# Miniprotein binders against USG-1 protein homolog (usg): the designs that were tried, part 36

Target 1, 336 residues: USG-1 protein homolog (usg), of Azotobacter vinelandii (p96199)
Amino acid sequence: MSPAIDIAIVGATGTVGAAIVEILEERDFPVGQLHLLASPASAGKSVSFKGRNLRVKSIEAFDFAQVRLVFFAAGQAVTRQYASQARAAGCMLVDLSGALPLQQAPRVVAEVNPQVLEKLEAPCQVTSPASQVVALALALAPLRPLVRWRHLGVTACLPVSSLGREGVAELARQTTELLNGRPPKPRFFDRQIAFNLLGRVGDSDTAGHTGLERRLVEESRQVLDAPELKISVTCLMAPVFFGDSLSLAVQASQAIDPSAVRAALERAPGLELIEPDDCPTVIGDAVGQDVAYVGRVRTGVDDACELDLWIASDNVRKGSALNAVQLAELLIKQGR
Short names: E, the ipSAE of ESMFold2; O, the ipSAE of OpenDDE; V2, 0.75 times the mean of E and O plus 0.25 times the DockQ between their complexes.

## First folded at step 25 (miniprotein)

Design y2 (from x3 with R24M; at its last fold request DockQ between E and O 0.90; V2 from the best seeds 0.00; counts 0 for: pae E 1.7 > 1.5, SAP 71.441 > 70)
Fold by ESMFold2, look of step 25:
Structure y2 (fold): chain B 336 residues (1-336), chain A 97 residues (1-97)
Amino acid sequence: as target 1 above (336 residues)
Amino acid sequence: SEDQLMELFYRFLRIWFIAFRLMMQGDKEGAIKKLEEAKKIFEEFKRLDPSNPEIKELVKKIDELIEEVKRGDPNALEKVEELLYELFEIFYELMES
């Protein structure tokens, strides 16, 4: 059947890396040897794969010549530090961190711009974009034929799981403290997150934008093949455990037909359109699912050229690990 | 370890919310599968504090919840939420100890 592929997962003990392992098994990806890599502090842990326990190894000692495919599911610094070694060894790279330049490792969403993979020179380098870009691209790409977009406004409400296990633990702890009448004592966040919103995720530069906000702008333009699209982004941390929630406001050059939009969304791959009188939620719909959910599709209050919609998507699964595995599947299908 | 506690809590909580959604959607079979998975993860919590009576009782309550879901008990959703609060209390105490 499909030839087995030796694989390394960098960041295998993190939340996204663990999800990649799970999805490789669920989808019966043709895995040969599977090497789970992490920092020296995390090395030695066991991870179950297809009924066997695999030992997590230190990335520092790893020889990438042993594998053909590497998932970089750790932070940007790790990708910057090790991607050249993996590339020099001839590996295909699927980066989830966004550390590699857009021209070197294009951003691809499997259902949106898979044709980009066909043009890559070996050894292939591709980026699974930020989870919020995966979600918005799934919703907006089907709409490109309907009108010319001039401006995109994005408010992205990020869950604490976007910061990994520590973010989840912090929200849980603060919630427990407050409900028991204790003052919350932030340990991981610099402020209270329980029953609150933090209007910034990560450090801002001198112009006031975070790295993630700039990443969303650049990646969205590339994935949507819209280099001139003007994009405004605010990323906030919401007191939500799992799932991205996005508010999109799209300005077009002509009046928008909501029924045509809904028809396009109903047939869009990777996407499920919620009933007109309802809206998607991350807990009620998206978490654990292989599709993103869209709803609240309507034109602007005072502007028939504006389209507003809401997206709920699993930041760990569809927005990260699943898209990355789908990219690897497409590369293998092409004989890469 | 603290890192191990956070990993187990993350895994349990994610599966618990998926189970909750499946119960709200009336997917009885799917909900039972997820609750069984959550129970297995919570048995790992037990190894971190083996003599903790609250952990032992929560495992029993998960079993009871699974049986309530199997028989279509309309109060199962409320019980899911009550058990989640107990989980938060247990996690808090384990992390502070």
Scores: ipSAE 0.695, ipTM 0.893, lowest interface PAE 1.4, mean pLDDT 91
Fold by OpenDDE base, fold request of step 27:
Structure y2 (fold): chain B 336 residues (1-336), chain A 97 residues (1-97)
Amino acid sequence: as target 1 above (336 residues)
Amino acid sequence: SEDQLMELFYRFLRIWFIAFRLMMQGDKEGAIKKLEEAKKIFEEFKRLDPSNPEIKELVKKIDELIEEVKRGDPNALEKVEELLYELFEIFYELMES
């Protein structure tokens, strides 16, 4: 058994942080002391781990020298504030926020580019990419031998859980209002989200792109090792509680064999291919699973060089917490 | 607090969707495990508002549901669905009170 290591989880009260705790337990991760950290406002809560209640502590008073590994599962601001301190204390970092620079903390999906971890300098810093990047990389990585990509189009339908508990509460509340014959009153969203698609997630820059869309482009290029890949991204907010739903359109340099694609997807780690007679959904297939689900494998209507895919993936588990724990497992296995 | 309610609601909803999926897939053992986790959340809700009759009823319903899933009751799936709606109503009442 690998020796137990002391771990901190920053954002332990959040959606992803809580899922990391669960997955560490489920996978019997070699945890010594587990330190649950949050903002001062969220401190004092208790989280169950291996039949014990662990108190969530304020991050402001935490000495990072007490741990070997830190998961940053809070907002980007928290990572930016504490990552340097944790690193100076000798901690390995797994960041889920995406706040660390691409070169300093490369984006890694455990099943796609684990070899990147071997090249990291101690103390290791790695990023678990956006959940949408995890999902699309799991589907596209096994296709690298089959097709040379020229362009990737991504439409990502995000669940409200991607915005945290407030997004979940807002969708539930608005839905309840509507079902009771009341007008939905937007509070967290600026408009109705219940039974509605929002064509943008977050603020747009002067070019009309959101920060998330830019992140998806950069992180996808890195994870796929495709720096020259042209990527178009649209992120939508869907009236869905959990799970990412992605439509991919890949333009290849040559005609694509759908049968070869299906065969590659069937063998792909961290991915399950749904049969042609069905289509994966976040509710029916992906929520709470350790794999992403891919379906609707087809070529373009009028373009044999186009590959179209549909992906359903749990944004909280496979897309975030599980990938982060897998990265930590790999780092420990390497003696880092 | 509102934050505590949102947390419990989120945790329940997460478990519910997993339980629902497991039920749809015919994974009885998995579904029961998740429903037992959901019961613990309802017990936490009950601790926050021990006088709330609706929360007490939810605890009863989840216990009944677990037993129905155990016996392979064909109506168990419908009751899983009903549980979501009831939770939404309770959450709404608690958040808007």
Scores: ipSAE 0.583, ipTM 0.837, lowest interface PAE 1.0, mean pLDDT 92
ESMFold2 (binder alone), look of step 25: mean pLDDT 78; pTM 0.746
OpenDDE base, look of step 25: ipSAE 0.543; ipTM 0.825
ESMFold2, fold request of step 27: ipSAE 0.629, 0.625, 0.581; ipTM 0.871, 0.868, 0.855
ESMFold2 (binder alone), fold request of step 27: mean pLDDT 79, 79, 79; pTM 0.750, 0.751, 0.752
OpenDDE base, fold request of step 27: ipSAE 0.581, 0.576; ipTM 0.836, 0.837

Design y3 (from x3 with Y85W; at its last read DockQ between E and O 0.91; V2 from the best seeds 0.00; counts 0 for: pae E 1.7 > 1.5)
Fold by OpenDDE base, last read:
Structure y3 (fold): chain B 336 residues (1-336), chain A 97 residues (1-97)
Amino acid sequence: as target 1 above (336 residues)
Amino acid sequence: SEDQLMELFYRFLRIWFIAFRLMRQGDKEGAIKKLEEAKKIFEEFKRLDPSNPEIKELVKKIDELIEEVKRGDPNALEKVEELLWELFEIFYELMES
């Protein structure tokens, strides 16, 4: 067994932070002391780990020299504030926020580009990419030997859990109001989310793109090792509690064999291919699973160089917490 | 607090949707495990408002549901959906009180 290491989880009271605690327990990760950290406002809560209640501490008073590994599972602002301090204390960092520069903390999906970890200098810094990038990379990486891509189009239907517990509460509340014959009163969202699609997640810049859409483009290029890949992304908010739903349209440089694509996806790690007579859903298939689900494998109606896919993936588990724990497992296995 | 309530509700919903998936897939043992986890959340809700008769009833209903799933009751899935709705109403009442 690898020697036990002391770990901190920043954002332990959040959706992803809580899932990291669960997965560390489920996978019997070699944890010494586990330090759960949050904002001063969220400190004082208790989280169960291996039959013990661990107190959540304020991050402001925490000495990072006490731990070897830090998960940053809070917002980007928290990562930017504390990552330098954790690094100066000699900690390995797994960031889930995406706040660290691409070159400083490369984006890694455990099943796609684990070889990137071998090249990291100590103390290692790595990013678990956005959950949508994890999902699309799991589906596209096995197809790299089959075709050269010219363009990737992505429509990403995000769950309200991507915005945390407040998004979940808002959808539940609005749904309850509507089903009881009351008008939905927006509080967290600026408008009705129940039974509605919001065509944008977050604010748009002067070019009309959101910060998330830009992140998906940059992180996808890095994970796929495709710096010249043209990528178009639309992120929308769906009235869905859990799971990412992605429609992918890939334009290749040559005709695609659908049978070869299916055969590659059937062998792909971290992915399950759904049969053509069915279609995976986040609630029916993906929620709580360790794999992403891919289906509707087809070429274009009039374009043999087009490949279309549908993906359902748990944004909290495989898309975030599980991938982050797998990255930590790989780093430890390498003797880091 | 409102924050504690939202946290419990989030945890419940996540467990519940996993339980639904497992039930639909025919994984009885997995579903029971998740329903037992959900029961713990209901007990935590009960601690937030110990006098609330609706929360007390939810704890009883989930125990009954677990036994129905164990027996292979064909109506167990429908009862899971009904219990979800009842929790939405209780959550709404607690958040608006």
Scores: ipSAE 0.533, ipTM 0.827, lowest interface PAE 1.0, mean pLDDT 92
Fold by ESMFold2, look of step 25:
Structure y3 (fold): chain B 336 residues (1-336), chain A 97 residues (1-97)
Amino acid sequence: as target 1 above (336 residues)
Amino acid sequence: SEDQLMELFYRFLRIWFIAFRLMRQGDKEGAIKKLEEAKKIFEEFKRLDPSNPEIKELVKKIDELIEEVKRGDPNALEKVEELLWELFEIFYELMES
């Protein structure tokens, strides 16, 4: 249907970049030439795509005039360093790092605010937001017409895979050490993560908030089109390999009808509502799936104007790589 | 290399958890497909240390597990859990060597 386009993936050897390659193949995205880019240290590796072996190239030598679309999946520093060059070459950009300004590269969740893509000036810049924002937006956007929101409280339990392969390896090593009766040797984390919770992810600023917590506030406001919404966020690292788990508390100006909320969630795109007497889990439900899972929908203990719910979502797939590919699909469908 | 070892471990572990979920849900065909994918990844693991007898034994055990799932053996779930622990120990040994 759509003409093939030439694509570059920056960060192609990282966990999210690799997932983008997999999803492009799974969804039969109309890929022309595919250029896999990484740091010089990672250059020279081979990656299979549609039966062909592609060599990973160094980003330093790459001429962005060769491609029409660039996925930036290598973190904020790399996006800051190369995004202007890619845009000057005429490329559409899908950034996953959040380094590009909100006004120039708006945050879009494919099922929530796709109409934002229609307004972009060429060459288009768009951001796939933090995986936790993708998850919470899928659950909260259907509720926008039902209640007037005053405040949103978020506790986000992040898996070690949010820190890439090293995070996964470290949880596995510490688990092995502890279960063999040995003291854990932190190598990647600064302390024990196995059988533990770390109540902060990343460094905090002088007001006590981490960059990720501030990112969740800013991106959630934009994606939900709620610039005045007050948002409280705590991100913690859980001893979980894969999947984001979120506790959401919404404060509204009016009493909330839980039946109306559940009906809206049942119809919501990209979302599966779990039965009322159950709770979704990342390992039992979400990992490997194209939807986020929501459950535990109820009003507050003492406040009919409060709504509480739980979300489980795949941080690498739906929360990151899949949403990014869906944004690219929408741009191509619009003839961009 | 350590980077390649971590990449293979990440891929294997993710698919293994998906296979485990499919087995608990009774999706026999889906579980077999994911176990076959996990086996292919673990054979790449074997190429990193081809003479390792524990790796060779684990590949054999994965083959046996696939056959147990095909015939509906009630002990297949317990064997999945045992093999996951063996994977953690093999990964730990390879990372320390």
Scores: ipSAE 0.715, ipTM 0.899, lowest interface PAE 1.2, mean pLDDT 91
ESMFold2 (binder alone), look of step 25: mean pLDDT 77; pTM 0.729
OpenDDE base, look of step 25: ipSAE 0.488; ipTM 0.809
ESMFold2, fold request of step 27: ipSAE 0.573, 0.634, 0.613; ipTM 0.855, 0.872, 0.866
ESMFold2 (binder alone), fold request of step 27: mean pLDDT 78, 78, 77; pTM 0.741, 0.731, 0.731
OpenDDE base, fold request of step 27: ipSAE 0.510, 0.528, 0.514; ipTM 0.816, 0.826, 0.822
ESMFold2, last read: ipSAE 0.582, 0.622, 0.577; ipTM 0.858, 0.872, 0.853
ESMFold2 (binder alone), last read: mean pLDDT 77, 78, 77; pTM 0.730, 0.735, 0.732
OpenDDE base, last read: ipSAE 0.499, 0.530; ipTM 0.816, 0.826

Design y4 (from x3 with E7M M95Y; at its last look DockQ between E and O 0.83; V2 from the best seeds 0.00; counts 0 for: pae O 1.7 > 1.5)
Fold by OpenDDE base, look of step 25:
Structure y4 (fold): chain B 336 residues (1-336), chain A 97 residues (1-97)
Amino acid sequence: as target 1 above (336 residues)
Amino acid sequence: SEDQLMMLFYRFLRIWFIAFRLMRQGDKEGAIKKLEEAKKIFEEFKRLDPSNPEIKELVKKIDELIEEVKRGDPNALEKVEELLYELFEIFYELYES
């Protein structure tokens, strides 16, 4: 048995942080002391772990020398503020925020590019990529031997939980107002989100791209080891609480065999193929699962070189917390 | 605190959707397990507002739902949807208080 290691979780009161705690318990991760950290405003809460109530502490007063591994499951600002301190204390870092530079903390999906971990210098820094990147990489990585990609088109339907608690609250409140015959009063969003699709998540730059869309492009190229892959991304906000839904369109250099694609997806780790008689949904299939779901496997209507896929994935579990724990498991197995 | 309320609400919704999925898939044992977890979260809600009669009633309705799932009652799915609506109402009331 690998020796127990002391761990800190930054953002332990957040959705992803809480899921990390659950998954560490479920997977019987070799945890010594577990330190739950949050902002001063969120400190003082208790979280259950292995039948014990652990108190959430303020990150401001925490000595990172007490732990070997830190999960950064808070916002990018918190990661930027404390990652250097944790690294200086000799901690391995698993960042879920994406705040660390691509070259300093490579994006890794456990089932896709685990070999990247072997090349990391101690103390290791790794990023669990955006949940949408985890989902698309799980589906596309098994297809690498089958097709040469020229272009990837992604439409990502994001849940409001991707924006944290405020997004969840806003959708819940607006839905309640509408169901009670009241006009929704936007507070967190600038407009109605209930029963509405928002064609943009966050602010656009001068070129019309959002920060998230740019991140998805960069992280996808890294995880897939495809630096020259042309990628088009549209992120939209859906009136969905949990789960990522992605439509992928891959343009290949040659005609695609759908049967070979299906066979590859059926064998793919971290992925389940749903056959043509059904179509995976986030609520129906993906939420609470350890795998992403892929369906609607087809070629283009008029283009045999196009592959179209539909993906449903739990943004909190497989897309974030589970992948992060799997990365930690791999690092420990390597004697890091 | 608003933060505690939101965390509980999020956890509840997640578990509830999993329970819904399991019920639709015919996994009674899994569904019951998730409903029991949801019930525990409601006990935490009850600690936030101990005097709230709606929360107490909701716990009772979850217990009834668990028994309906055990029996294979076809109305259990409809009841899950109704209880979700009631949760949204309770959440709204607590959030605006």
Scores: ipSAE 0.294, ipTM 0.726, lowest interface PAE 1.7, mean pLDDT 90
Fold by ESMFold2, look of step 25:
Structure y4 (fold): chain B 336 residues (1-336), chain A 97 residues (1-97)
Amino acid sequence: as target 1 above (336 residues)
Amino acid sequence: SEDQLMMLFYRFLRIWFIAFRLMRQGDKEGAIKKLEEAKKIFEEFKRLDPSNPEIKELVKKIDELIEEVKRGDPNALEKVEELLYELFEIFYELYES
């Protein structure tokens, strides 16, 4: 029976911001007043919430003293520009962009490391990590008593929705062009994504790593409480509308018992273990669901110290908006 | 306006895939709820192009699909696939001008 709190959502017209509004309503979050914020160009739009029509306001003149809790779902630049102002006004912050430093706004997955929230200094700053980190942490955290981590290899197959509505529109348009016998004209991507794979998501630095790949490394270490874990990551763009698909290869210091691993995964919160003769998919299983799906659990071909598995997870819901709302629920439960 | 079209398409497509899964799982009540949500979104497409007869026709086909799901018609899944192709064509025409 938590008391109502006043909330601002920055980026309310984006795909993740809209999902936050939906989930707040679905879960009957104790919302007092709800302020929907966006750029001046997006201001004036209407969004329905619990039978009320709420007008989206410009963030530029917004007074954060009106709210206790702010979700930042509009990308790193916006978080960097406004987070200090919101915190100075006394707001708790749940950032989804990853722009805030790891020590000031730790990355938390609700089912994995919720105890981190209890030790935050008020006003609390917390980050919902990249959707791929949410997914991998749900699967790997339950295995911590069983596996002493040496190395983690990640191949993350990202859906075009990870780039928002423009990515979705582009894949749909190119698909239609090709099926109608026309050469596709890329607009959002610099080349064909329909029926193709792009082995890099975002620009690489001089060492060849993208910002997202570096984010996955840093956030995974923090969420898994494994600062020494060596991690290699490749993020690719798949011609898939919704859902993250991950291949994980874990190297441990000792032999892994796959039966014990499966037993731990069956009990793991936020996770569903698929039957041994099957493999989860984003469309068939994960999209729209509150859990991530794991399957293909097996040891290495020639290495009993390696564990390989596959994850399907909803990048917008469980991987982003739902985890963020769950973090807010935990903060309110603590009376923060 | 173009941004509104992209967001409507995003919302529709996401709900459509969820409805399809629910139908395959035999969850009639859940599927009907999602199809009703999809129909509301598609009626918003109508406001972007009010004279488009394909939009009106697709709304009617979604209503028919809902009735087929209610009575357990085995052809409902095939119809979902047919309507998805129509959606992509309508989106393409609206998006191009």
Scores: ipSAE 0.695, ipTM 0.890, lowest interface PAE 1.4, mean pLDDT 91
ESMFold2 (binder alone), look of step 25: mean pLDDT 75; pTM 0.702

Design y5 (from x3 with M95E; at its last fold request DockQ between E and O 0.83; V2 from the best seeds 0.00; counts 0 for: pae E 1.8 > 1.5)
Fold by OpenDDE base, fold request of step 27:
Structure y5 (fold): chain B 336 residues (1-336), chain A 97 residues (1-97)
Amino acid sequence: as target 1 above (336 residues)
Amino acid sequence: SEDQLMELFYRFLRIWFIAFRLMRQGDKEGAIKKLEEAKKIFEEFKRLDPSNPEIKELVKKIDELIEEVKRGDPNALEKVEELLYELFEIFYELEES
């Protein structure tokens, strides 16, 4: 058995942080002391772990020298504030925020590019990429031997949980208002989200792209080891509580065999192929699962060089917390 | 605090969607396990606001629901949906207070 290690989870009161605690227990991760950290305002709560109630502590008073591994499962600002301190204390870092530079903390999906971990210098820093990148990489990585990609188009329908608890609360409130015959009053969003698609998530830059869309492009190129891949991304906010839904359009350099694609997806780790007569959904299939679901495997209507896919994936579990724990498992197995 | 309420609500919603999926898939044992996790969240709500009669009623409803799922009650799925609606109403009332 690998020796037990002391761990901190930053953002332990958040959804992803709570999911990390759950997954560490479910997978019997070799945890010594588990330190749950949050903002001062969120400190004092208790979380159950292996039949014990652990008190959530303020991050401001925490000595990172007490732990070997830190999960950063809070916002980017928290990672930027504390990552250097944790590293200086000798901690390995698994960041889920994406705040660390691409070269310093490479983006890794456990089933796609685990070999990147072998090249990391101690103390190791790794990023679990955006949940949409996890989902699309799980589907596309098995296809690399079959086709040479020239362009990837992505439409990502994000759940309100991608914006945290406030997004979930807003959708629930607006839905309740509408069901009670009241006009929805936007508070967190600038407009109605209930029963509506928002064509942009976050602010756009001068070129019209959001920070998330740019992140998806950069992280996808790194995870897929495809620096020259042309990628177009649109992120939508959907009136969905949990789960990422992605429509992919891949332009290849040659005609694609759908049967060969299906056979590759059926063998792919971390992925389940749904049969052609059905279509995976976030609520019906993906929420709470350890795999992403892929379906609607088809070529273009009039272009044999186009591959179209539909993906449903849990943004909290497979897309975030599970991938992060798998990265930590791989690092420990390597004797890091 | 409002933040604590939002946290518990969020945790409940996640568990509810998983439980609902499991019920639809015919995984009764998995669904019961998730509903028992949801019960713990309601007990946490009750500890935060012990005087709230609506929270007390929710704890009772989830206990009844767990027993109905155990018995294979054909109406258990409908009651899971009703429970979500009631929680949305309670959350709305607490957020507007």
Scores: ipSAE 0.507, ipTM 0.809, lowest interface PAE 1.2, mean pLDDT 91
Fold by ESMFold2, look of step 25:
Structure y5 (fold): chain B 336 residues (1-336), chain A 97 residues (1-97)
Amino acid sequence: as target 1 above (336 residues)
Amino acid sequence: SEDQLMELFYRFLRIWFIAFRLMRQGDKEGAIKKLEEAKKIFEEFKRLDPSNPEIKELVKKIDELIEEVKRGDPNALEKVEELLYELFEIFYELEES
């Protein structure tokens, strides 16, 4: 029987925050007092947890000395604003926003680099990385002894739920408008997303990269412990409600044995390998699941040093809330 | 409120897709559980427009779908797909009101 721990969830009314509440209950996490925090406008809502009614509180008045663990599941600005207070109060922090620096709050995927948690000084700060990094790391980490990486190419097809409820509502609205023969009226996106692909997610910098693309590069290097790995990333918005879909192209220094790769993927924790000649999908496989799905494992058309594969993963559950709860479970297991 | 409508729609749609997958995989018990959860969420839509006849009718259709899944009706998957269109229309109507 594990001792109970008092927890705060910042951003508790958002999509990821709500998923954290659900997963804490499903996994019977040893929750003592659970404080659900949000903006003053969201305060007063009631959320059920293990048969208890919990009222959402305003974060502005919250005293972090009341808790030992804080999940930051809101935007980056909220983490920047409140993380110092939580740390000063002695709280362990699990940030999902990516606002905390890589060196202060390392990115950890529970099945990939859990040993990083053992090196953290109290009070521990850790980041659950971008959902796409969780997915790609689950697939690539098992291949480390088999493939000496030179370059990684990533095309990440993001669902509109990556932008929260507004993104989901917009895709649904535009789909209905178009099927009824009406011109779509984009309200959240700057253009039509229904029946379309948007080859950029967020604003680009002077060199043409978005913040998310740079985040994926930096976080992937840290999680895979591969600081020299060259990574090329394109993130696009797909007209898909839930689930990340990723195309990975790996360039190695030596020829790749695809049967050895498939054998490693079969054994990999947090990952399911789909049968040959099939392709995992977010709706058919990944959404609602605790694992990522990988398939289409093959070498290049004329390049035995290239490995290509496809990943489908739940961006809200495995890619975000579940990984974050798993990190908290590991920290408690260490007695921290 | 607009926020409540988006929350309910998000939750319902996500569970609906999970139920669909479970039905395709032949997980009858899992699918029924998710459809019951979806029904409870959709009954919360009634608070947003209590007099909407399409909301009441969709609840009935979800009940019928649950019974079809329980008895192993081979057309249950098609019924799930047909109800998705109605869900989008109801969301659109509630958002316009």
Scores: ipSAE 0.724, ipTM 0.897, lowest interface PAE 1.3, mean pLDDT 91
ESMFold2 (binder alone), look of step 25: mean pLDDT 76; pTM 0.699
OpenDDE base, look of step 25: ipSAE 0.441; ipTM 0.791
ESMFold2, fold request of step 27: ipSAE 0.569, 0.593, 0.585; ipTM 0.851, 0.857, 0.859
ESMFold2 (binder alone), fold request of step 27: mean pLDDT 75, 76, 76; pTM 0.685, 0.702, 0.711
OpenDDE base, fold request of step 27: ipSAE 0.491, 0.504; ipTM 0.806, 0.812

